VHH binders against Guanine nucleotide-binding protein alpha-13 subunit (gpa-13). Designs and how they scored, part 3

Target 1, 348 residues: Guanine nucleotide-binding protein alpha-13 subunit (gpa-13), of Caenorhabditis briggsae (q4vt39)
Amino acid sequence: GCNSSSLNKLQVPEVRASRSNTPASQKSSDQSYSHIRLLLLGSAESGKTTVLEQVRLLYKQHFTESEYFHRRAFIYHNIFKCIKSLCRAMKMSDIGFADPINMGRSQSIIADEENHYGIFSKELAEKIKCIWADKSMQSLYARRSQFNLNDSAAYFLNNLDKINTLDYKPSDRDLIMAYVPTCGVQNVIFTASNQSFQLFDIGGQKIDRRKWATQYEGIDAIFFCLAISEYDQKMNEDMVTNRLDDALKLLETISEEPMFATTPIYLFLNEIDVFCEKLDVIPLSNYRKDFPGGDQDDALDFMENLAVAALGKRDKSLYRVYRCIAIDTQMMAELLSTVFKDIMKRKR

## First folded at step 4 (VHH)

Design s27 (from a12 with S103K; framework vhh_vobarilizumab_d1)
Fold by ESMFold2-Fast, scan of step 4:
Structure s27 (fold): chain B 348 residues (1-348), chain A 127 residues (1-127)
Amino acid sequence: as target 1 above (348 residues)
Amino acid sequence: EVQLVESGGGLVQPGGSLRLSCAASGFTFSSYAMAWYRQAPGKGRELVAGISSGGSTSYADSVKGRFTISRDNAKNTLYLQMNSLRPEDTAVYYCARAPSGSKRTAFELSGTSYDYWGQGTLVTVSS
């Protein structure tokens, strides 16, 4: 079958809606099996792809060799992007390296325009290791929340020798810690509490959003990931749009979509750990003039209220809001279990 | 594996003080609201103190002004400082973690039970 295909034809959404909502109706369709269909939405780096990886990990989805190769490629790319960002931050902060030789190494990293999807040369790996071990670099990394470089950077950089081998295969933890942007439309089929689900992940970058509407038909629930820690960050695509404002506008657009008028939205306010850490060095009021001030709890409440406001006039029964850390497997196990039970209850 | 291990209970005279500790592991401690419950012999569990992930605190009327809940996120440890102890404070004290994704403390949850509990530590207030 064609249960996974969205053809955007007049009769296809009607057939899919029937399949999704009634088991008896599903049995009368040309597609003789049914899944509860879940749509993962959010901006790039919102944590939505991490949520998909947690589902694969927790519900025992098999990874193909091509999928491991693709993730490995992005682990190298992420490491290089991270060290390059750290080198730029050192330069912008006018902080001198503890080892003067690292200044030249840092400049060569900044000038390197390659994407580095493959294994690093011994020379490049040595440059990265020397820069990362520098005491001034480590002091700058203590302020990582200012440029949204979380513990995943340290995780991979501390294990560079293990990762930078021809036979490297990412572990489950490596897969969770890596940021891998979704190319096109990806999906995973899994079973929870004897119910079959299909989870669709679509690229969150502006160019990939053109494909979102092709997946709207027959959706039983939406998982919307919003990285609240990005309140001080700009979009890579234009370098002017605030990431939080972009995410809130996307959430507003999705909540107002006529196809989703009766579709529940499960809102994942992600990166609450990075958010709270960042508040100590970058006041929320610098970016949100409507924040009245307060402690970390007041800031979290404010962010939750912004997200709920973006849902508009949506009935309270048609959304749930959760604070999470998408890379925390234990937290995600508990949270996803709760969400899947709520979805199943709606279908009874 | 989520684990909560309480310590610090013991025998104390009326008017005395005790400090309870709860060592947390297996989850990102700093991101969860935490609570202390107690259970006296022959009675159900009662919520005595709660603390949000951001440090906002709430107390049962019976302990307000005498007990102080606090947390050390760097050490993954929850505390309950108990002052001016009374015989009616005699109970097994339990450390509890809020459900994943919860907004705040159990005092602000609409009838939701905490999802993880420690084994308890016994506090006896007697002369």
Scores: ipSAE 0.023, ipTM 0.556, lowest interface PAE 7.6, mean pLDDT 79

Design s28 (from a12 with G101A; framework vhh_vobarilizumab_d1)
Fold by ESMFold2-Fast, scan of step 4:
Structure s28 (fold): chain B 348 residues (1-348), chain A 127 residues (1-127)
Amino acid sequence: as target 1 above (348 residues)
Amino acid sequence: EVQLVESGGGLVQPGGSLRLSCAASGFTFSSYAMAWYRQAPGKGRELVAGISSGGSTSYADSVKGRFTISRDNAKNTLYLQMNSLRPEDTAVYYCARAPSASSRTAFELSGTSYDYWGQGTLVTVSS
């Protein structure tokens, strides 16, 4: 069921979105070349921002109060956008809510044009909880891959009561699970095994890719994130281009870049858990006609071979391929440790 | 913290059967290939059986047809069913996790260090 409480409106904090920094300003801040310079690339929603967050948390970079407020704001915003998207999907599916009252609640949410960067009112939070608990909504969410829905939605919607408080501070897990868009160029300086690294994150959406070439100078290694689970999804920018095909073409372009001819590429095949879960419901052969069939292991091998093929004529010593779950902190701790050790061996 | 805890070893007569279990914790068990190794008295460690994340299995020639490796991802547990046991199967049996989620089979570990995370369980086959 749904909980009715107060209609009192809580004060919503004003939080400003991060400004895009110019590459020139970024380079001026990073005049020291004693760091090993890493470039983090991938399409939007590839998991690259999650990798950056894992680096910050695992190598003990503290978040400022402003950074916590910014991430908290996007957690609220993402929850609202997810529930609104789900309500729109229910309307498009032409399947009624199990509780008829939720139809009115859903219509209210669809009509709500606010960005919701702050705490939800008790009325709004109640509507969201009632809609999310609806059995028809849960059935729709089970087939979420058909609607390009964010897989982290369940995490936040299931924990709404904990996060919808004035004094809410995101946990490490909340920070990892949250999708916060990269605005401009972001970087993190950290130390691993007595070696200083600088990791540059740049926006993965098509509009942001125009800026990538400005960051190519002095790069020691590339981290390329590819969400293999996107084999059945279309790009939001055009709703025509397959997301996996876009990512593979992007990887090919980066591998062919003359400035990266001798730069190692560390390829992170992300979301292997979501990929394997999808295979049980959505056959890979429906989207990849060149897949000869087989089990989960054959599908994983096929995806890895597809990514390696996109690297082209690149010498095998100049790439590594890893299967991962970017939100899995233990897996990422082990993986990143292995990667940083490999990079350090190349520089010695 | 990655932990693997083996159990199920014991004394059994030739021709008997025994089932080993390995309880895994501290990592996403379902995403890793798993293996059973053994070390007989006076010998080095030998790969016995492996299972991929997707359930594909591989066996050493010495145990093929007699041993069966399996996994229960819901319980984070790896099993080794040992049938038609012989005196030469006497060894300490170790549970091992693949070095990365990228490893398809336990036999891919042949090119890397043979480190394991378990304490082992003793199997003695004697009349």
Scores: ipSAE 0.417, ipTM 0.760, lowest interface PAE 2.7, mean pLDDT 81

Design s29 (from a12 with P99Y S100Y; framework vhh_vobarilizumab_d1)
Fold by ESMFold2-Fast, scan of step 4:
Structure s29 (fold): chain B 348 residues (1-348), chain A 127 residues (1-127)
Amino acid sequence: as target 1 above (348 residues)
Amino acid sequence: EVQLVESGGGLVQPGGSLRLSCAASGFTFSSYAMAWYRQAPGKGRELVAGISSGGSTSYADSVKGRFTISRDNAKNTLYLQMNSLRPEDTAVYYCARAYYGSSRTAFELSGTSYDYWGQGTLVTVSS
């Protein structure tokens, strides 16, 4: 279950373990399998959960009814949090709404203290749609990195009519785009190229990191997710610490861990699309004084070099670095296939 | 849904010029390296020109000095300016998106380097 998360206080149904990708008739043989054990690490919102969801979808995992209800709840919650954050940002900006009526709508959204884990009323849905369609709001959203919004916000807001129905069932795309906090330790057992793997996902928020060491034993490979787009963002926990600095320090700590001295690290430099989009508005040099300038390729190379530096004295044979967009299923299919083949070669 | 739509092809005499356009939608255009490929009748597809997310360009030897690839990230549009056209430039021209943001990836002739292709636009150099 969820032992070390705020989900119990939110009274949202806990995420159930995913169904095995093996037939029910073979369930008794699972305990005799020699699984290759993978540990999925990274800070909150690094793309870890998205990578886990891609594995579930690409390697024939089934979502349970309780998992669909849990995802729906967080889709609604995240939509409301996003629009509320944008309304607060509009209030703090020098820009007024293009439609004056949206000022009143925005104030009512800011004043609404409910968590909104259920379907929106028609009145609330219309307020959200009107605010989102406002031309001044769209201009503000172009600067969204200032508000710590993930890249899925526009996706759900643009599809609100489809999502806000009593019979809504998330599509595979919706599941990939949804941010759902990891509550404790989740795992997925799957088969790739006749090899059984077990992937463990553990909470990336600072409070959950104290439990990471309990999962270190028997790990065959580490998947470390780092959202390079976070170079201009602060941690939600303190609103002071730069998110990229936190992620790089975390990577350094994991790379220096004695139990992982011979364990390969597969580094996923995630959100390269959001990163490149931000560079046009927010210069990397504003946050990284040692960046000498250049184009987007130079900036990507610089970020990759920062991540490699955080790996320290680690032998080059014990890491791989990949640039990715975790929400891109085709990219992730090819990348994960390459990674699993590399891991299998290490195991004979 | 990713969509690439080519336009600007047509019939032109040898020595003439054409400008091809590719309208991109459904993804963050500025984050991806883009390329122009062509396929002449009875031949395989060949890479003509590539451009990185940062604007760095590369060209096939057959078109260097005659063709110019460019992009307008504000309009989500890729261009190919073709000058001094020759009969052997006759082909269907395809817009392609690289798997992620490097022109070097685009210049490796592998199906796995490209995740989306347009339907193509016909260029005929004759008369």
Scores: ipSAE 0.005, ipTM 0.263, lowest interface PAE 10.0, mean pLDDT 78

Design s3 (from a12 with S100L; framework vhh_vobarilizumab_d1)
Fold by ESMFold2-Fast, scan of step 4:
Structure s3 (fold): chain B 348 residues (1-348), chain A 127 residues (1-127)
Amino acid sequence: as target 1 above (348 residues)
Amino acid sequence: EVQLVESGGGLVQPGGSLRLSCAASGFTFSSYAMAWYRQAPGKGRELVAGISSGGSTSYADSVKGRFTISRDNAKNTLYLQMNSLRPEDTAVYYCARAPLGSSRTAFELSGTSYDYWGQGTLVTVSS
């Protein structure tokens, strides 16, 4: 199985990905290796995994049976993690369940230490459905942005009967809505407008700047994913560092790197929907003292200006900024098409 | 497939009112800035009003105080309320969508190519 990427997986990526690290000269001489090489960067929660899955679904025709089986297992696991998180949030609130029997059901979910990579029992599924349907739970979920709860919970919990079947095969939408951990370095080869592309995802792991030259040689463009909705959130690793500040510092470091001085950076300012929902209940000025106030458009412009500022003195021709919702397949189809055409124009 | 379908045009007397609608489909309407343009016979296309994804509005000087642009994100519909209509408001009115990721309304993108607009709806102001 696949698990969370570790720093050790990045120490010798070229040994495993040497065939995907084709030098520019060899790429030019071999039509089969005439790939435009793209580096996907951002934290694991920035939406970069979702962007990678969108690329796979929009530009790759099929997933293998093994890939579907793996994703199915993690969909069950993620659903159980979501309901357990919601039950914990209810426990921490001042509001009890509307149906008193759901208190006992919630306590049993919290106490359940199983990973649940398989189909749920009838008893567990009924328990989950009863908890989810509770009016107090629905009220808490309506305020999910205040508590950093994810939007995918409603999607899966509303469809529990459909997914909790022995013959369940995840749909394209199910794959996009689910968080499925990737194993090590992901390398996706695909074709858009008769041009071959290779997209590298290094799992969002931090790496020593001095090691980047050996890992990122020959990159034609950088895709940087930044979840602007994380302006109020702290890193799980230390519970001190603001997630947005960490992402902006990484962007600054990438943009300042001499090897990327002429490499275009495509910024994906993700989760604009979650950001806008949070903004009304968690003021941006509480976390960004330099925000002068204003409406939702002013806040979006402010976040875009923060990202552009992190690029430093980079020439305007060497970056593009896009506001997006990575889980929106129609939006991502249009955005990625626009981005790939811009990249191709740079190479012609 | 992105589609914009305008409706509500017609013949109206000077001083009258009309409400134009634009039904949007094939994209996440709430995430895009939208605009109304018009083109009178023998003239170029003119930006009339713009509205951002967040609801901020902008108007051409010729229509300020008379026209109101609005959106209903639940219905994926853009509106233009036209009051105190004048003969010089006679034109084909077009609904337009700003480019994805724009930090400005379609109004502020005046002079730039737009992603999509509809076929238009004719407004005639005469006695």
Scores: ipSAE 0.016, ipTM 0.497, lowest interface PAE 8.1, mean pLDDT 78

Design s4 (from a12 with S100F; framework vhh_vobarilizumab_d1)
Fold by ESMFold2-Fast, scan of step 4:
Structure s4 (fold): chain B 348 residues (1-348), chain A 127 residues (1-127)
Amino acid sequence: as target 1 above (348 residues)
Amino acid sequence: EVQLVESGGGLVQPGGSLRLSCAASGFTFSSYAMAWYRQAPGKGRELVAGISSGGSTSYADSVKGRFTISRDNAKNTLYLQMNSLRPEDTAVYYCARAPFGSSRTAFELSGTSYDYWGQGTLVTVSS
């Protein structure tokens, strides 16, 4: 996370009933401007920030130079975090590097306590490249689903020389592939099918119920991102709480909130590709005792049923469930189009 | 750009066999449920067989036990193995991609809800 706040104020002004003493010179417009207000929720690494970046990409939102530099910093940090995790995994796997020199390089990376938000030194870049090129490391990365590593690691590590330059500017694809934590309240205004939408992203940390009544009035729909691949993982905050259980509890809390009783929830079951890869190595039944076994389709159905159960007694008309891969831009284009049409149909 | 390209159709005698293929591109093939539809002369399109992303299959009663649907995710290819063909199987066969987010077999989805269709491949069963 880039800050410790779990819930921030919305950054958008409320609807305009309060301008009683100001004459409206353009009152006769053919179209009244109205935003459909969307709340984007999910735990850290649920794909929530990726969905936000897909909306920016697909609906032509501009990035400022400062926003590019901020995202660039996290790309370096993510590369270093990933290589450090792989070095730790290599050590814990009890297998050796193909090149024995890489053991010393790996130890120096593990011992490096810097966050690395900037360009890598020549020495560090060489260590990273040598470790990544190691045949034993490539074999370990082929089994990456065992460690729940982002598929984007190979993308960035394979392009390190291009990325590790003073003049590097992230491409649209680089922004989609990056894991960047949501800091503060983000909002994006965009147009789809002549309808204006506003998407609020408040971060994926612990959500404080006491703040909802004052911050989330007038939400038209909720987008909830759930990374089903996290069934075997623990929360970074305490290293005890199962990530999937925490996300399901958050979904339950949102669904049961009286202010959202009539608000439709669009549930995005993300990382279905990583989930399916993990099932071949880490049985779901080790973490979910009520899973009776079966193939990948049975496991996906089971996960969808867990998410629907977390919605409680919510009317079926007030939710939709979608399986997705948030980093797949073509898939997200089709999904978001379908979702926005459904929302517009509810309002009109 | 989403594309589905069918092949393998042709003329076959009653009792014969054909294997249809559908080459998919422009989307993450492994994540979508897929189906085979057919349209006989003077009739509407009908669902023949469906396969989920996980490999669960469903068949129309008219082809059950004779046709087998399968997929090769590494090759982005959908197959339909057709055995014991009958003159009534004569039709243009279409490969179809289920709507994004569909989690079940093709027979739990409305046929009209399928997103993308191929150009079709003609199967003629005649002596």
Scores: ipSAE 0.012, ipTM 0.472, lowest interface PAE 8.3, mean pLDDT 78

Design s5 (from a12 with S100W; framework vhh_vobarilizumab_d1)
Fold by ESMFold2-Fast, scan of step 4:
Structure s5 (fold): chain B 348 residues (1-348), chain A 127 residues (1-127)
Amino acid sequence: as target 1 above (348 residues)
Amino acid sequence: EVQLVESGGGLVQPGGSLRLSCAASGFTFSSYAMAWYRQAPGKGRELVAGISSGGSTSYADSVKGRFTISRDNAKNTLYLQMNSLRPEDTAVYYCARAPWGSSRTAFELSGTSYDYWGQGTLVTVSS
């Protein structure tokens, strides 16, 4: 779930929401528009927000000024969160900083309890740049799969001078690379191959089954995002439940729902790059005793089989499985094109 | 128990103004996005205005520039200031609470089933 208290403590001026004047959004509101309705599902950090942002980017939807401002705030927050995690990882590692001065800088970053939703001070920006440029830090980051580090950290940290300006406006690439938690339901109306679609993201909130019949009536397809790289991670809510097990249980619940009995499910097995990097240092068999061993392809096949098993008795015609990297715009362009064509073919 | 109580409706001439209030109780008001909906005779419910927990606002095109949504977290109260009222604004106005964890405006939450609705307040604009 989205932490509403952290979001309420966002230290950025609220910009009056400006509505996009795109004809597609207006026509949808006018009841003259027929849409294929898509439901985007997955646990927090499964990549579903990134998939939504890829759709907006690839199908030329505009972000409002309020949305740019909000995403800029989370870019700063994510940069600080990433550097702080790297500093903690360095402290716990057997590797010391190449520049001893960075040990003191790192300690000040770790001790900093601020969320940093705004532009960094010159002093803080310089500390971050010096820590990031450290040879030992670069070596640690090369091992990032061992430490559950944000894959976008290098992108933002390498561009800090451009980002840390008062007039900074995130580029399309910046929006894709940023992890922004989704709170509540978001929707995007877009056109692909002369067909109108509406994609609903239920956000970081827990799915309320009692609301599905009213809110999700007439869904034409489900996009389910599963971050397979989370096989070794625990839920923040209890620090006991494996994140992959929680996601598989959610998938099982969705697949068993009578209202979705004939609704096709498109499974996006996300973060295959992070997954493969982790396998080299964190064996899958440590977390899945029924995995007999093998190479990266064997592990990917095993994860795909776990996801398919969670679908239960679902007819094979009512699901598709795709391996993806949600932050890879080129890969997502090809994959989403294939998915939308399959959905359109079902309607015909 | 969650309760939303609307007030401030009434009869007004075209071009007039009204301020609607919604008194919220039974939940942490400041943590929820809130919205105003209306239902005109013979029509379905339509979203009029939304406000996030952080204060960001969104409006339907039909009311943009005429209506202002605001909140007072200290008083657990949501407001809708309606200016330049038209006969087409005649409707029962409802206060609605977004689901837990919703921090976005009501228009960014389009398609969400709201947890709670008030009983409504009638606004009649004479033609």
Scores: ipSAE 0.000, ipTM 0.097, lowest interface PAE 21.1, mean pLDDT 76

Design s6 (from a12 with S100V S102Y; framework vhh_vobarilizumab_d1)
Fold by ESMFold2-Fast, scan of step 4:
Structure s6 (fold): chain B 348 residues (1-348), chain A 127 residues (1-127)
Amino acid sequence: as target 1 above (348 residues)
Amino acid sequence: EVQLVESGGGLVQPGGSLRLSCAASGFTFSSYAMAWYRQAPGKGRELVAGISSGGSTSYADSVKGRFTISRDNAKNTLYLQMNSLRPEDTAVYYCARAPVGYSRTAFELSGTSYDYWGQGTLVTVSS
């Protein structure tokens, strides 16, 4: 099930309608192709759900009003959870707020047990804005990896006034930036170059991985998302296991799966921008003693080599490695086009 | 849409210098490796210099010590500083971008590895 620690004991809104029909504009060809089945894998917050959302946006899968409402609800929920986690972190770190009044505001946020799937009151919004603007809070946020916060928090917190309105409708950018957990098995049917594809997305949390094996039969290609920026982060499930180590072990397990012996793996090394920004503040050598040092390119090469090593004895013809920023729609449009063309060459 | 616009070419005497610029738009410039290629009259295209997203550089043997490739990510601009120019440097110079998702593990400093070429800028070194 949906056992995300971030959503445990919460009332989670559900999407009631979706659109997966092939657009009429694609009827210009009389060619027919076999259906290609893709399995989207990765740990929680690896960017796999962002890849799914990019596919929906790029290949004309329109969002319903229910889906917009659902995303909007999670944007509010994520903002509140992020500010609450930051307030707890301030308390634990024994670092005082620059403005002493924010101590009382922070305490009220910590004591607030509501899930906040709706718009914030003017009072709550003002508390959040004051806390977020605090100089000590901003210094703590620079160390956000210690508290496993989604890096999109700054995007939404900086735009709170625009988001906290009754008429707010998420933009395409907001939809891509929003963290919405995948519960169970989801799929999207779409067409690219007159070829029909079905992309299966399965929850990346450890508890959801128990369901992965039920989807292994008949898969034509695997999309594996790995957020290289998580080298300094711990798993929410235990707060001990390094996220990168978990992701590499997961990749190794998938690559060794007998059902996938001849199935190509398209490896997406995600969050290269966040990774490079972190290197200046959090040295890679603090977490990877086998990193010999060097510049940004050396660090990226090191991370790619770790991922390739996790693929084990897999034939080079059965994998591709890409560096990406899943939230960059233009980059993802070009990358997905390249990947789909490669898959089609293998099948036809 | 990806656009690359080269400028800075011209006529120069042997031993002279020129600085070429390439203005990039339509993509996140800082995330891509970039290159300069040239094509002389009656010859095929030649990779002149390459620069990774992180700033690592590579040069063709014919230009090492004379040409310097650099980038300004804040301005989305690629540069090629050309010193000690020779008649054999006469060519149309093209700015090129690496393919999306480009990885140094599969890196090829060959003409076939880059795309999105502009119109080019002509450099003529007086015989």
Scores: ipSAE 0.491, ipTM 0.775, lowest interface PAE 2.1, mean pLDDT 80

Design s7 (from a12 with S102Y; framework vhh_vobarilizumab_d1)
Fold by ESMFold2-Fast, scan of step 4:
Structure s7 (fold): chain B 348 residues (1-348), chain A 127 residues (1-127)
Amino acid sequence: as target 1 above (348 residues)
Amino acid sequence: EVQLVESGGGLVQPGGSLRLSCAASGFTFSSYAMAWYRQAPGKGRELVAGISSGGSTSYADSVKGRFTISRDNAKNTLYLQMNSLRPEDTAVYYCARAPSGYSRTAFELSGTSYDYWGQGTLVTVSS
């Protein structure tokens, strides 16, 4: 998330939200003044921004040139941030690079204090490619979840030559795979099943959460994104608080908010694929002493029960729980369709 | 596009065995719960067996101990091993995929509708 003070320091391009081509058959729907209002909530890196991008992709929003420029800038920034984090992780490990020359390349990346919102120079691109191709680096990346690394790094690093061109325009897949921080309040207006919806996306960082309850009257439903894979990770803001515990506390706070007492909450338990991968390497019982043991199904059921417990004494009719992989467009298309139909049924 | 293609049906004598297969494509097979349904002439569709993404199984009381559901995630294939077949097992058998996002428990207990079904495969048990 961001506010005015954060934006001042990051020199981030400002982008105006826009809506794509309106089909002739839906012209009358666009003239409707009544929207079903949805609030998208979740901690930083919960998959919240990915869900927003899936809505844009699936419900035919196209970006302006300035919006593509903004997302392109963050793709470069995130690639550089990821490779720099990987280089730092290599330095702190007991394993060296397979190619000794990469030690010097890695050190130059660590020393580079630029934000890299633009295209990489030929020299920088070659350093990144050589470091990424290193056998020891690939082994470390296989254990990336232990180091709080971006899961999309491999996607972009494997395609660096295509991305690092002057004429690069992000594809729909690139937009889904990218993490682009939300600044203030963003909203998306779209139509599903002849019903107009307005989705409000707000920052997931601790500082932005102070604004959640005070600014959103008349919300019809809450979408809460929770990355269950974060059971072993600490928050970047303090490096002490467990990410899952923070997210569960946020969910508890939202569920207990008097303004939302009768507002349905749709829980998206995200990153079930990363979660299952981690269970084979990092036992859940190391972080959750109340987990009685079991297989992957037992672990998933346990995590779902934790999320439901965080809802407190909320009536069962006022929540739904879904397991998802936010970057899986086919899964999200079906899931969002189901969710929107459920919301519309409540408003009959 | 989601596709489910069943095979392995046929004519078998009472007490015999058959193995049904379902080839899945167009989705991440390993992330979904799968099921076998059947429909006998003049009757509605009934759930026969289900399997979660993690491999936990459930069975209708009428088939417990006789049928075994299994999956091969590397081959994107669902199986139903049918033993000790009876004339009342005669039906068209359908492969079905759980809706996206549903938990194992919610899916099994709620009777959630299946949006994706195969064409079916006929099993006839007679002498």
Scores: ipSAE 0.436, ipTM 0.741, lowest interface PAE 2.1, mean pLDDT 80

